VH-VL binders against PDZ domain-containing protein 8 (Pdzd8). Designs and how they scored, part 11

Target 1, 198 residues: PDZ domain-containing protein 8 (Pdzd8), of Drosophila melanogaster (Fruit fly) (q9vyr9r83to280)
Amino acid sequence: HQESLRRASALVSLNFVMQFLFHEFKNSNRVRKWFYRKLSIELDELISKTTTGKLLDKLTIKELELGDQFPDVKSLSVHNVELDKDEQRIENLDLLLDINYVGNFTTSIDADMVLGKKGSITLRVKQLSGMARLQFTRKPYTHWSISFLGDPELILDIESKYQGRQMQSNITNLISNQIRKAVRRKHTLPNYKLRYKP
Short names: E, the ipSAE of ESMFold2; O, the ipSAE of OpenDDE; V2, 0.75 times the mean of E and O plus 0.25 times the DockQ between their complexes.

## First folded at step 1 (VH-VL)

Design r01 (framework fv_rosmantuzumab)
Fold by ESMFold2-Fast, scan of step 1:
Structure r01 (fold): chain C 198 residues (1-198), chain A 119 residues (1-119), chain B 111 residues (1-111)
Amino acid sequence: as target 1 above (198 residues)
Amino acid sequence: QVQLVQSGAEVKKPGASVKVSCKASGYTFTDYYIHWVRQAPGQGLEWIGYINPYSGDTGYNQKFKNRVTMTRDTSTSTAYMELSRLRSEDTAVYYCARSYLFGSYFDYWGQGTTLTVSS
Amino acid sequence: DIQMTQSPSSLSASVGDRVTITCKASQSVSYSGDSYMNWYQQKPGKAPKLLIYAASSLQSGVPSRFSGSGSGTDFTLTISPVQAEDFATYYCQQSYEDPYTFGAGTKLELK
C-alpha cells in the first residue's frame, strides 16, 4: 500500500545520496588512509591472534582500491531506541539494514614469511550482502558500531602466490575463512580513538 | 643501491607532445609508486601525478588531467610520463620520484629531465 | 586543495647558527596521531632530497642536526648547528590529501 511505496521511495533517495557521497569522496586521501589504517589493524590481529599468523613475519599492503559503488540499502528499520531521562536525547539507537554491496573493493598484500619465504595475496570483494546492525551508543563513550546479524553472503576473488607461483584452492580457502571471520566481527567507528581514549 | 635514471633533455614546439622515461633499479619496481613532479625555472615544486607500477593505476593532478598520461613497462622497470599540447609554461625540469604505498613521501628521485618549449 | 605557506622565503645564517623554517597548512594534515608532512632539501641543479617525513622522523642517512616538529597545521624544520653543506633551498610538502602540495621554498644563504 501507500506506506510501502513511501518506504521504497525513501530508500531510493537514500541510496542516491550515499552513492553521490561515495563517488565524491572515495579518491580522498583521508578516506583512503582511514581504510588503510583499518585494514592494517585487521592484519595485525591476524598475525598476533591466529595459528596462521605464526608462519607470518610481516604483512604489507601494496594496493588498496575502494571500488566502483557504495553498498545499496534494500531495507532499513529501527530495532531499538533508548532515550535519556528528562533530556529526551537518544542514548542508544539500533538500526537494521539489509545491505547489498557489489563494488569490487580490491587490496593486494605481500607476506614475508618465516625462513625468508615470500607470498602475496590479491583480494577483490565481488559481493557482500546480508543483515547489518548499526548501533549508536553514548556509553561509555559516544560511538557507532556495525556488525552482521547472521553470516553474510560474501563472494571473493582471491589470488594467492607462494615464492612467485600461483597456489592451489586449499590456501585460498584458508585465507577466505579468515576474511569471513573478520567480516562477521563487530567493528567500532572510529576504532583508534575508542581504543586509546584516556 | 636504489636509482631512478631519467631520459635526456627535450626541446619541443608549442602544441607538440613529449614522453619522458624513468628507469628504476636496485629495488622491486612494483613495490613503490612512481610520482612525477616539475619545477619551472626559479620556481617551486608542482606535483603532476603518480602511477602504481603493480596495477598500472594512475592518479593525476586535476590541472594536468586532460594533457598527461602515465604508463609503465614492468619488463624494463621503466615508468613514462607523456605531456601533450605543450605550452611555453610547461618549460621546466621534470622529476620522477618513488614513494612506498600509503607512505606518501619521496625517498628517491631521478636526476631530472629538462623540457624547453620554444615559440 | 591544501595550501602550504612557508616562511621565510629566504634566510641568511652563519656556520654554527640555529635556523628555523616554518610551514603552515590551510587545514589540518594530521589524523589519529600521524602527521602527513615532509621536508626536502634541494641544491642548485640537483633533485630534491628527503630530510624529514611524518613531521618528525629523520630519513636514514640524514644528519641529526636536522629535526622536524609540529602537528595539525603548524610545522617547523630546525637545523642546528648549520654546516657549510646546508646552504640550499628547503621545501615542506603535505601528503594528507591529493593533490600533494609543496611550500614555496626557503633559501638558506651564507651571511
Scores: ipSAE 0.000, ipTM 0.477, lowest interface PAE 13.3, mean pLDDT 82

Design r02 (framework fv_rosmantuzumab)
Fold by ESMFold2-Fast, scan of step 1:
Structure r02 (fold): chain C 198 residues (1-198), chain A 120 residues (1-120), chain B 111 residues (1-111)
Amino acid sequence: as target 1 above (198 residues)
Amino acid sequence: QVQLVQSGAEVKKPGASVKVSCKASGYTFTDYYIHWVRQAPGQGLEWIGYINPYSGDTGYNQKFKNRVTMTRDTSTSTAYMELSRLRSEDTAVYYCARGDYWLSGYFDYWGQGTTLTVSS
Amino acid sequence: DIQMTQSPSSLSASVGDRVTITCKASQSVSYSGDSYMNWYQQKPGKAPKLLIYAASSLQSGVPSRFSGSGSGTDFTLTISPVQAEDFATYYCQQSYEDPYTFGAGTKLELK
């Protein structure tokens, strides 16, 4: 009883603190540059690794809004913990989180396409919900990674244009499917894919 | 070729307002941010703020708090900076510059500058 | 605010010399392998001109005798060999955090 109440109280406190930090720092140049870099890496992978990318020469981020709210953690469990030899610090940490995001993250992207054609897309994330695994490890280098255990619920508002004209739903659905694939992938921090210097 | 052309020199009295224009050509106006930077006589460079011509979103250096307003007109590819409640220390050359905000925050093309003199 | 300390404030050189200008940020301006540090050249009565962006990337159209290096808090602009048109004032600039800030400038003068 006490433990259940304590856990519920701790979760409410965690969500309150995360929302507070989000609202304080969402307009920070550092935080915005981090999200820009992350999105740029995902877009570069879309161009280089997908059939759709063969129609695209370059994608340019025009707008990036972090939205209204940080994801709510509905439950959190520790799946695995490994401490160093002195029991003083965490070497590996594996967390399972039930995440519900309703924050309206928005980005606007311009696409340079083959034959000099132009496209544009405005993407808004209305909802992202699911079980996520958040992992920390120090070896071979210190990093965090996040992945979903199954298919998350993802609700998107997508406005897409080709040569200034609104695109049909079939094209929007293709874009949605690529985004769903990206969300299902395991993501690491830091990310060396866009460009790394030795 | 990329060009940013600014409005001409201004002479103002303390307490007045000034509005400087910056007309862009040679590229898609909405693809880049416009930043404003000033330089007092014999001094270094000071960043004032930016506008995203695509969205109209702005960000200002707090030193100019509640005195600066940046706008744009996409039909004429022109950015504007209005500075109000002018003081003698606002005497400077004001530059507009093309840049990004998310990548490196560099300014690759600059206007020729607008000289503002504030004197009683 | 991030303070940019640029040194030296002035430097005398001859054509053909190797010149080094340094810039120190009051806190790190690097994140995830990227450095938010740029270098500009300004001649009297003219607007600044971008030379180097992201600490070490040469701007298109800028001669290869200009190079940049550094990460974290310490950055360097090198001009080698100096040419007659290089006598100007040089500024470093950080774009890591608002407000963007510039160094006080280094005036490169003919010896």
Scores: ipSAE 0.013, ipTM 0.596, lowest interface PAE 8.4, mean pLDDT 84

Design r03 (framework fv_rosmantuzumab)
Fold by ESMFold2-Fast, scan of step 1:
Structure r03 (fold): chain C 198 residues (1-198), chain A 121 residues (1-121), chain B 111 residues (1-111)
Amino acid sequence: as target 1 above (198 residues)
Amino acid sequence: QVQLVQSGAEVKKPGASVKVSCKASGYTFTDYYIHWVRQAPGQGLEWIGYINPYSGDTGYNQKFKNRVTMTRDTSTSTAYMELSRLRSEDTAVYYCARGSYYDFLTGFDYWGQGTTLTVSS
Amino acid sequence: DIQMTQSPSSLSASVGDRVTITCKASQSVSYSGDSYMNWYQQKPGKAPKLLIYAASSLQSGVPSRFSGSGSGTDFTLTISPVQAEDFATYYCQQSYEDPYTFGAGTKLELK
């Protein structure tokens, strides 16, 4: 029980530090560029690879707001640690994190459609929670990766409009499904990003 | 076509404040950031900050953070920069410029004509 | 802050010459294959004009005699052949992180 109390205290300290770093860096151009680039890639794939995308001429990101809070870590376990032959550095690290995010990440997108029609969508992430795996490895190149184990709980607030009118639920459901699919993918972060200012 | 039109020249005493306007036309005002850049006589360019006209969010260069306030009025497509506690070193031409907040690769593509501020006793 | 070191501070040239201006960033301004480096031209009494963005992309309406190159920390602007209207001051700018920072400028002067 005492070890449990000590671990809980450590998680409180970790969460405090992570919230501090989040507020320090959330308006950094580097962090904003990363989210912008990720979102732009997803939007380009939507235009290029879906039937719905054939109706779209241009998507414009009007707002990217990282929200109010960093994800809380409810539990952390070390699944695997591998050191190099000199036992001087970490070669592989596997962490399992039970996370709970309630930070209100928000993005607003305007869509120019065929025949001069216009649409808009505002997405807010109200909650994202689940077990995530965070991996560090130096091969094939130094990088971090993050993925969810199973389906995370994801609560979205979506407002969508077409020519100023609210869109039907079938369109909102298509958007929601694409977001859920994106959240379930393994995401890779190259270590070189950590060598530059926020 | 895209235009940014700034307010006229200002002469101020040390300790005063100044508010410069930048009226946008020829595009959707809320689709681009408005940046503010100054240039002292015979010197280079210095970035002051930006405003997102869609949200009203601002980002300021730490050098000016305690003295600068940026606002906008979406009904008139106008951005404002107010600089307080003026010093003689604030004598400069102040420019507004349009930039992408989500694609920083495109640079500042359109600029206002500049507003000359002279701070002297 | 990322510091931009621009050289030379001034350069004399004749119409028809090839000139190069260099800009060095105190840290890399490249991310995922893109370089957040812009070049501007400024004539006396006028606002700066964007010439090159993303290190090497020519802004719409800018003559093809202007070209940019480089990645990471080292960037160059080339003007070839120089025309009479090109005598102006040139600035590099990084847009990689806040605050946005400019080089000190290079004044291109007629011999």
Scores: ipSAE 0.005, ipTM 0.545, lowest interface PAE 11.5, mean pLDDT 83

Design r04 (framework fv_rosmantuzumab)
Fold by ESMFold2-Fast, scan of step 1:
Structure r04 (fold): chain C 198 residues (1-198), chain A 122 residues (1-122), chain B 111 residues (1-111)
Amino acid sequence: as target 1 above (198 residues)
Amino acid sequence: QVQLVQSGAEVKKPGASVKVSCKASGYTFTDYYIHWVRQAPGQGLEWIGYINPYSGDTGYNQKFKNRVTMTRDTSTSTAYMELSRLRSEDTAVYYCARGYSELLFGSYMDVWGQGTTLTVSS
Amino acid sequence: DIQMTQSPSSLSASVGDRVTITCKASQSVSYSGDSYMNWYQQKPGKAPKLLIYAASSLQSGVPSRFSGSGSGTDFTLTISPVQAEDFATYYCQQSYEDPYTFGAGTKLELK
């Protein structure tokens, strides 16, 4: 019974430490540049993969704010761990994290369209919660990856404009669905698509 | 149309504090960063920091971090820079400038205030 | 911090000349084809005026005789042909990382 209380206290302590580190480093140039570069690469890929005539001339990130809070870990379990032959270092590690993010990560993107038309999208992540798998592997090369075990709960606040006027809600719903689909993908940390390595 | 108007010249004694204002007009105040830059007599330009008027978030040059505070009032579209524990080497013209609203990556300052002269003398 | 070395510190020219001002960053200020380098003009007693942003983009309202070039660590501002109103001090500035840093300035003087 006491062990259960001790484990709950340990999670509170972990979350406190993670919040402290987040607030300490969220305004770091390296952290902000990393997020900016990751998002820029995704936007470059989106523009380059357009197939039915290009309506977009340029996408520009106008704002990128990391928000107010780091994700809270509600539970943490070790699903798998494999040590080297001497049991001296971790070769494979598989962690299950029940996360709850309520931090208001915000990005604003301006779109320059053909014929001089302008659009903009402001995206704020109000909540992201679910069971995430965090995997560490040394083979074939050392990397971390993160993925959700199912569809996470994702609450977004989206403002979109075309020629300075608010767009209809069906368009924001389409954007929301695309973001939800992207969140369901497995992501490598660091992202090996990044031109500049950490 | 788009302009930044700063408060008037200040004369302060060493150890005092100064608060300079920068009033924006002709654009949406919360869409652009406000940067602060100073220039000592006969010297070049030195970046002090920025404020995001939308969030209130600030970033300061480490040289000034322990003495500078930037704030804003969205109801009056005014940014403020307060510099404390003034020294004679703080004698300079202080400029506010509108920055591209995208964090600090790729920013440029396209509209500048007229400058506020600060003289720190004993 | 990224150090900006600007040269020359002063330059004498006549109206009609081509002049080049150079700026060198202590580390690369470019990423994905974009360069985070800006150029400003300052006349005595006045605030700086943006001339060039992103190394080569001309600010609206600035005459086409001003041009910028370069990438990575090496950048240049060219004025051709020099006009009487161009005699001023010029500054390069990087926005690649905090703190933003300026070159020491180049004073363009009439011969």
Scores: ipSAE 0.000, ipTM 0.441, lowest interface PAE 17.5, mean pLDDT 80

Design r05 (framework fv_rosmantuzumab; at its last look DockQ between E and O 0.02; V2 from the best seeds 0.00; counts 0 for: pae E 13.1 > 2, grease 19.3 > 18.9, placed apart)
Fold by ESMFold2-Fast, scan of step 1:
Structure r05 (fold): chain C 198 residues (1-198), chain A 123 residues (1-123), chain B 111 residues (1-111)
Amino acid sequence: as target 1 above (198 residues)
Amino acid sequence: QVQLVQSGAEVKKPGASVKVSCKASGYTFTDYYIHWVRQAPGQGLEWIGYINPYSGDTGYNQKFKNRVTMTRDTSTSTAYMELSRLRSEDTAVYYCARSTYYDLWSGYSFDYWGQGTTLTVSS
Amino acid sequence: DIQMTQSPSSLSASVGDRVTITCKASQSVSYSGDSYMNWYQQKPGKAPKLLIYAASSLQSGVPSRFSGSGSGTDFTLTISPVQAEDFATYYCQQSYEDPYTFGAGTKLELK
């Protein structure tokens, strides 16, 4: 009971601090450019994996809004912890987080297509919720990684346009499916001071 | 084609509140941010804050954060700015202005502006 | 907050002149090769009009006699040649971080 009360108090404090930091830094150009770089890598990978990528010459992220809220952590548990032989350093740490994100992360992407044709995509993440696994390991190098357990609930709002005209829902469904696949992949966190990625 | 039309002039007493409207037309209201900027008589421009009409999310200049509230009504394509606990120093022309979502190469730039709403705060 | 220092506060010129207005930010408003600086024109009794964005990009519909340059902390708006309709007040504005601050303005007036 005491342990449950302590965990609940710590969780409230964590959510308060993370929301505060998010609102202080969400309009930082440095933070926006960091996300831009990470998303550009994901876009390059997506083009390489899809058949529609053969019709795409270049994807360029134009606009980025980090949204209204940081993910809310509903529960946090230590799934595994391994210390070195001296019990002084954490070698591996495995955390399970029940997260609920309702923050409207938004990005607009310009698509340069074969034969000089132009397209655009506006993506909004309305909701992303589920169990996330946050892992720390020192080998082969010190890093954090994040992945979802099972299929998270993902609600997207996608607008696709070709030469300025709205595209049909089949194209937005295709984009949605690729994003769902990307969200399920394990992602390495390169900034040791920031533990979360939208 | 693109127009932002603001509500008319207001005269208020110190301590009162004022709510200014900005009606958008000629574009998809939820695809652009609305910012509010004021200009005191004979002075320069001062950014107050923004609202994302899609989500209702707001960002305020710290100078105004405890007195300003921005809202929107998507059914009428109208943004609102309410400023409370008015002082004589709040006498100014208040503008609404449109920007894209944050452009990674240029940030926010205000491409269309409302005509302005004159607020006079006097006892 | 980023402070924008604009100079001069006023400038007298004749039609056909080349005029330069400067804007200095208290910290860099450039990142990753991009500069987050806008320039606006305001005529008496009217709302401001966007002239330049991203330090050097000309807004659609704005005459080519307006140009912007600079990076980091130092930015310049150039009008050449000045025309009769250009006598107005000019403001720089950084869009690098909130609050999105403006310079105090430069009034361009006829000699």
Scores: ipSAE 0.543, ipTM 0.813, lowest interface PAE 2.5, mean pLDDT 87
Fold by ESMFold2, look of step 2:
Structure r05 (fold): chain C 198 residues (1-198), chain A 123 residues (1-123), chain B 111 residues (1-111)
Amino acid sequence: as target 1 above (198 residues)
Amino acid sequence: QVQLVQSGAEVKKPGASVKVSCKASGYTFTDYYIHWVRQAPGQGLEWIGYINPYSGDTGYNQKFKNRVTMTRDTSTSTAYMELSRLRSEDTAVYYCARSTYYDLWSGYSFDYWGQGTTLTVSS
Amino acid sequence: DIQMTQSPSSLSASVGDRVTITCKASQSVSYSGDSYMNWYQQKPGKAPKLLIYAASSLQSGVPSRFSGSGSGTDFTLTISPVQAEDFATYYCQQSYEDPYTFGAGTKLELK
């Protein structure tokens, strides 16, 4: 009983600290450029590595709004800790988080498509909730990654246009499903190689 | 009705060039890629390349080592494939085909094909 | 590039039979649950005709006796029951990456 109350108090304190930091820094040039860069990397990967990308000449991010709230962490636990052979430093740290996000992250992306066609999508994340794994690792290089365990609750508000006109609901549903597939996969950040020597 | 109508049979000597036409009708020509595929006698199908009829951009199978050129004339809704430095192994039926996208962001199939143009290269 | 291996190369059947043709890709042609595999029918002296796209989706105007299945590297075309007009050569084709390669073909012949 007393231990669960201490954990709850610590978690509430963590959430307040994160919300305070979010609101203090969400409009900083450094934070916004970080998110812009990460979204741009995902869009470039889409163009270069998928069959869908062969339909696209250029993707332009027209709007990137980080929203009103930081994700609320409902529970936090250490899933796994691995030490290096010298027992000096953490090699892997896996955290499990139960998160609930209702912060209305919004992005608008314009597409210059092959055959001279134009498209656009405006995406707002109304809710993203679920158990997530946050991994910090030095193998094969120092990075962190996040992925959901199972299928998260994901509620999207999507407006999509083709040649300036609103697409039909069945086409919007196809776009939504492709976005759900992209959210489902593991995301590794930062996406650069840093060699580490013992 | 969507139709692709190709030019007639050709007989050429080694070292010559051939230009095959593919006239589209029944749809907006510039909205769909045109691909070229060939089939040697008694053999399977081989993809040659595509053209974007809106922009004129092309992509070629590297096997053809820049001896293929694809062009189009949007005013006549006609695609062209020219194959140069002909060899006897270029003897085949050459097809044009329209590609369509079977989901919004990925996947192609060739839903309409021309009747084929027979090329014979004899030494 | 991606090699497509069809089997069998030739198959004899009677009208009313169930036949199965397989196609194996040298690497996966599936991504995020979508499979980039098409099937075509070709009769002598004619252009190919699209039967199946996206591994399992039936092209408009194609009889429901044709069906496709599979994912990853392994794909199957099934014809049941075989009709007189189905004696032809069948090709699989991947649309995952260029060059867009075809299988060598399977000739379905009257027994």
Scores: ipSAE 0.000, ipTM 0.473, lowest interface PAE 13.1, mean pLDDT 80
Fold by OpenDDE, look of step 2:
Structure r05 (fold): chain C 198 residues (1-198), chain A 123 residues (1-123), chain B 111 residues (1-111)
Amino acid sequence: as target 1 above (198 residues)
Amino acid sequence: QVQLVQSGAEVKKPGASVKVSCKASGYTFTDYYIHWVRQAPGQGLEWIGYINPYSGDTGYNQKFKNRVTMTRDTSTSTAYMELSRLRSEDTAVYYCARSTYYDLWSGYSFDYWGQGTTLTVSS
Amino acid sequence: DIQMTQSPSSLSASVGDRVTITCKASQSVSYSGDSYMNWYQQKPGKAPKLLIYAASSLQSGVPSRFSGSGSGTDFTLTISPVQAEDFATYYCQQSYEDPYTFGAGTKLELK
């Protein structure tokens, strides 16, 4: 095992580094706060644009577990590099990644529903995998983004409750479908558009 | 028409395991929870647990949590309940049942039931 | 767990009679105007049959002679008038929270 690791490719080495960093920083306030804000924005958009959302007044993240694994990078390549006019600085960098996530990201959400009803949703990402574009760019401002080239494989475990009582599976299915639709609409090329600062 | 058809009677020894199947038809399998309920001879009804056929999410009565496993096969619209470390007191008729859907956050009423599977646990 | 207490455990009646079965929960099974109580009928060798859900809603296909009422902890199933096919065992069940417990049952017998 030691010898095999010694001969590991650069890609394997990268994965080890990312795993190490993930475990080191996943519980940091900075990382959690960033993720919290991102998720909050996504949830707000979901309830405002979906039929199911009409039944919801507010969604509040109560718990956030970033999981136990960082996404595995199965392949990495340079797709595009653009330099500035002086060719001294990278203006845009597009990397293609084949990623596989099985880290069990979990979030617990309280739902304020119409008529004063209270619900809860527990969302767990069992798997997220596919080809993705990681972009580093200075236009229109310096930022990075990640988007899938096509519909990723997304497996969700969703539990919905109302005062401790289960919701029917069709409701859970609707929630799942809305999330999947959102991924396709917002985070899959060519549909991806810059909507907020990363 | 909606139907739940369960597997046949089982005879097991204490300590063994049993796996009962429940095949659903006449409706979209993944739209409704499947529950399992048992009834000991001459006794009342006891809720065992549920499975979400879409996600595979399960919830068990704590009484059975360490011994029961519920699964499903969406391709065959079949739910399974496995009970391990069987005891004589596990002797009962086991039913699968479909939850009703009458509102978004409704509790569980069971509008369709399987015919039941008799389990006898004896030395 | 929520305990469900049914009464009586058994009763005799004649065809045409009015019978009432009661179920008491150890804690409230109602919330925000909704009551999470179901009633079932079971005949020997058969699976239970849903009669009433949400305390007072009649299941489709069930005769109107069956009715349910109640809220909080106290619920009632009424059969009026009793028919020959109604002699069976009846169970209440709370769907407020897991485990979704049943009453011990009430056996309705022909007098």
Scores: ipSAE 0.027, ipTM 0.610, lowest interface PAE 6.0, mean pLDDT 87
ESMFold2 (binder alone), look of step 2: mean pLDDT 92; pTM 0.942

Design r06 (framework fv_rosmantuzumab)
Fold by ESMFold2-Fast, scan of step 1:
Structure r06 (fold): chain C 198 residues (1-198), chain A 119 residues (1-119), chain B 111 residues (1-111)
Amino acid sequence: as target 1 above (198 residues)
Amino acid sequence: QVQLVQSGAEVKKPGASVKVSCKASGYTFTSYDIHWVRQAPGQGLEWIGYMNPNSGNTGYNQKFKNRVTMTRDTSTSTAYMELSRLRSEDTAVYYCARELGYFSDFDYWGQGTTLTVSS
Amino acid sequence: DIQMTQSPSSLSASVGDRVTITCKASESVDYYGTSYMNWYQQKPGKAPKLLIYAASSLQSGVPSRFSGSGSGTDFTLTISPVQAEDFATYYCQQSNEYPYTFGAGTKLELK
């Protein structure tokens, strides 16, 4: 029937538009700084909250490439929608998305370690796929959030070096575990222009 | 020790092109963006653009976009800036600088290349 | 483009003085709690040297008599006490958006 054909066509159009917007904005200074800031917060947390972080003096982001593709949406459904009857506005919106990401997001991090030792890690996200919940809400302030409904499939390519020598270190395993934990958490997406102060 | 060493002074006629080099040493060349900045005699600093030595991607100041090309050779750890269709107003010292991406600061600079454009 | 207004254009001081240089951006250079404002020192015939990054962070190897402050659109560089080697030209620079832009410079001269 026509509805099924229309939905398939709509997903193709959605993915095309999202790829276009991604390509257009991925090299913008503001988008790059957002990712640098977000990654910096995660690295600061790693140094402050882990026993392995006590072996780390300083972590420096050397490279950040957003990759070559935006996530592909395999299915999209509206799970919940709430309207304010008085104002006829959307108060809450829940979307379920079956996503497949193969965009090769890459970051390189240099580690200055205790005792003057040097390390480096290059992380590439080869694949991230699963069912995600994308949620819009106006309270307490207008924002979007994203989370996975289960354990997503995550394929990473990690290169680590210690004193310039290629090796698989305990730090590589720690980073892998931190990335897997971060992907499983709910992430709030800032609405920078519409954010209200407490 | 981190160093950026630039090519020597150039004297060009109006309408010519110049290609300035910036040889990096003491660090992993592909890990830091290289920016180019110029300074006309007695004037301030003006940003020209940047080049990512890993990807080769560039971004140029609109003022120079149709005349400037930034490239690199990763085998020699050298960045290049070519400026075409030279005018007398392009007379300046041209600097390359390394950008640390986290704070977008220029932590190391080349010594500068003097370009004189005269008839 | 973000325009940088730096003042004064020149300043005369004696060794031991406290001097303040100001820089005003035409729009905010803050992003997610970080101010993308840098300060450089340039001596005649030499390349600029980074003094301060992220508005207030002192670059390694730079003397503590240099300090930076400010956020949003208004920033200051303070040198106290001024030493003989500090007589140079100082530039502010925003790196929040392309094109990166510099202030016109402040020449610090011996009184």
Scores: ipSAE 0.005, ipTM 0.538, lowest interface PAE 11.0, mean pLDDT 83

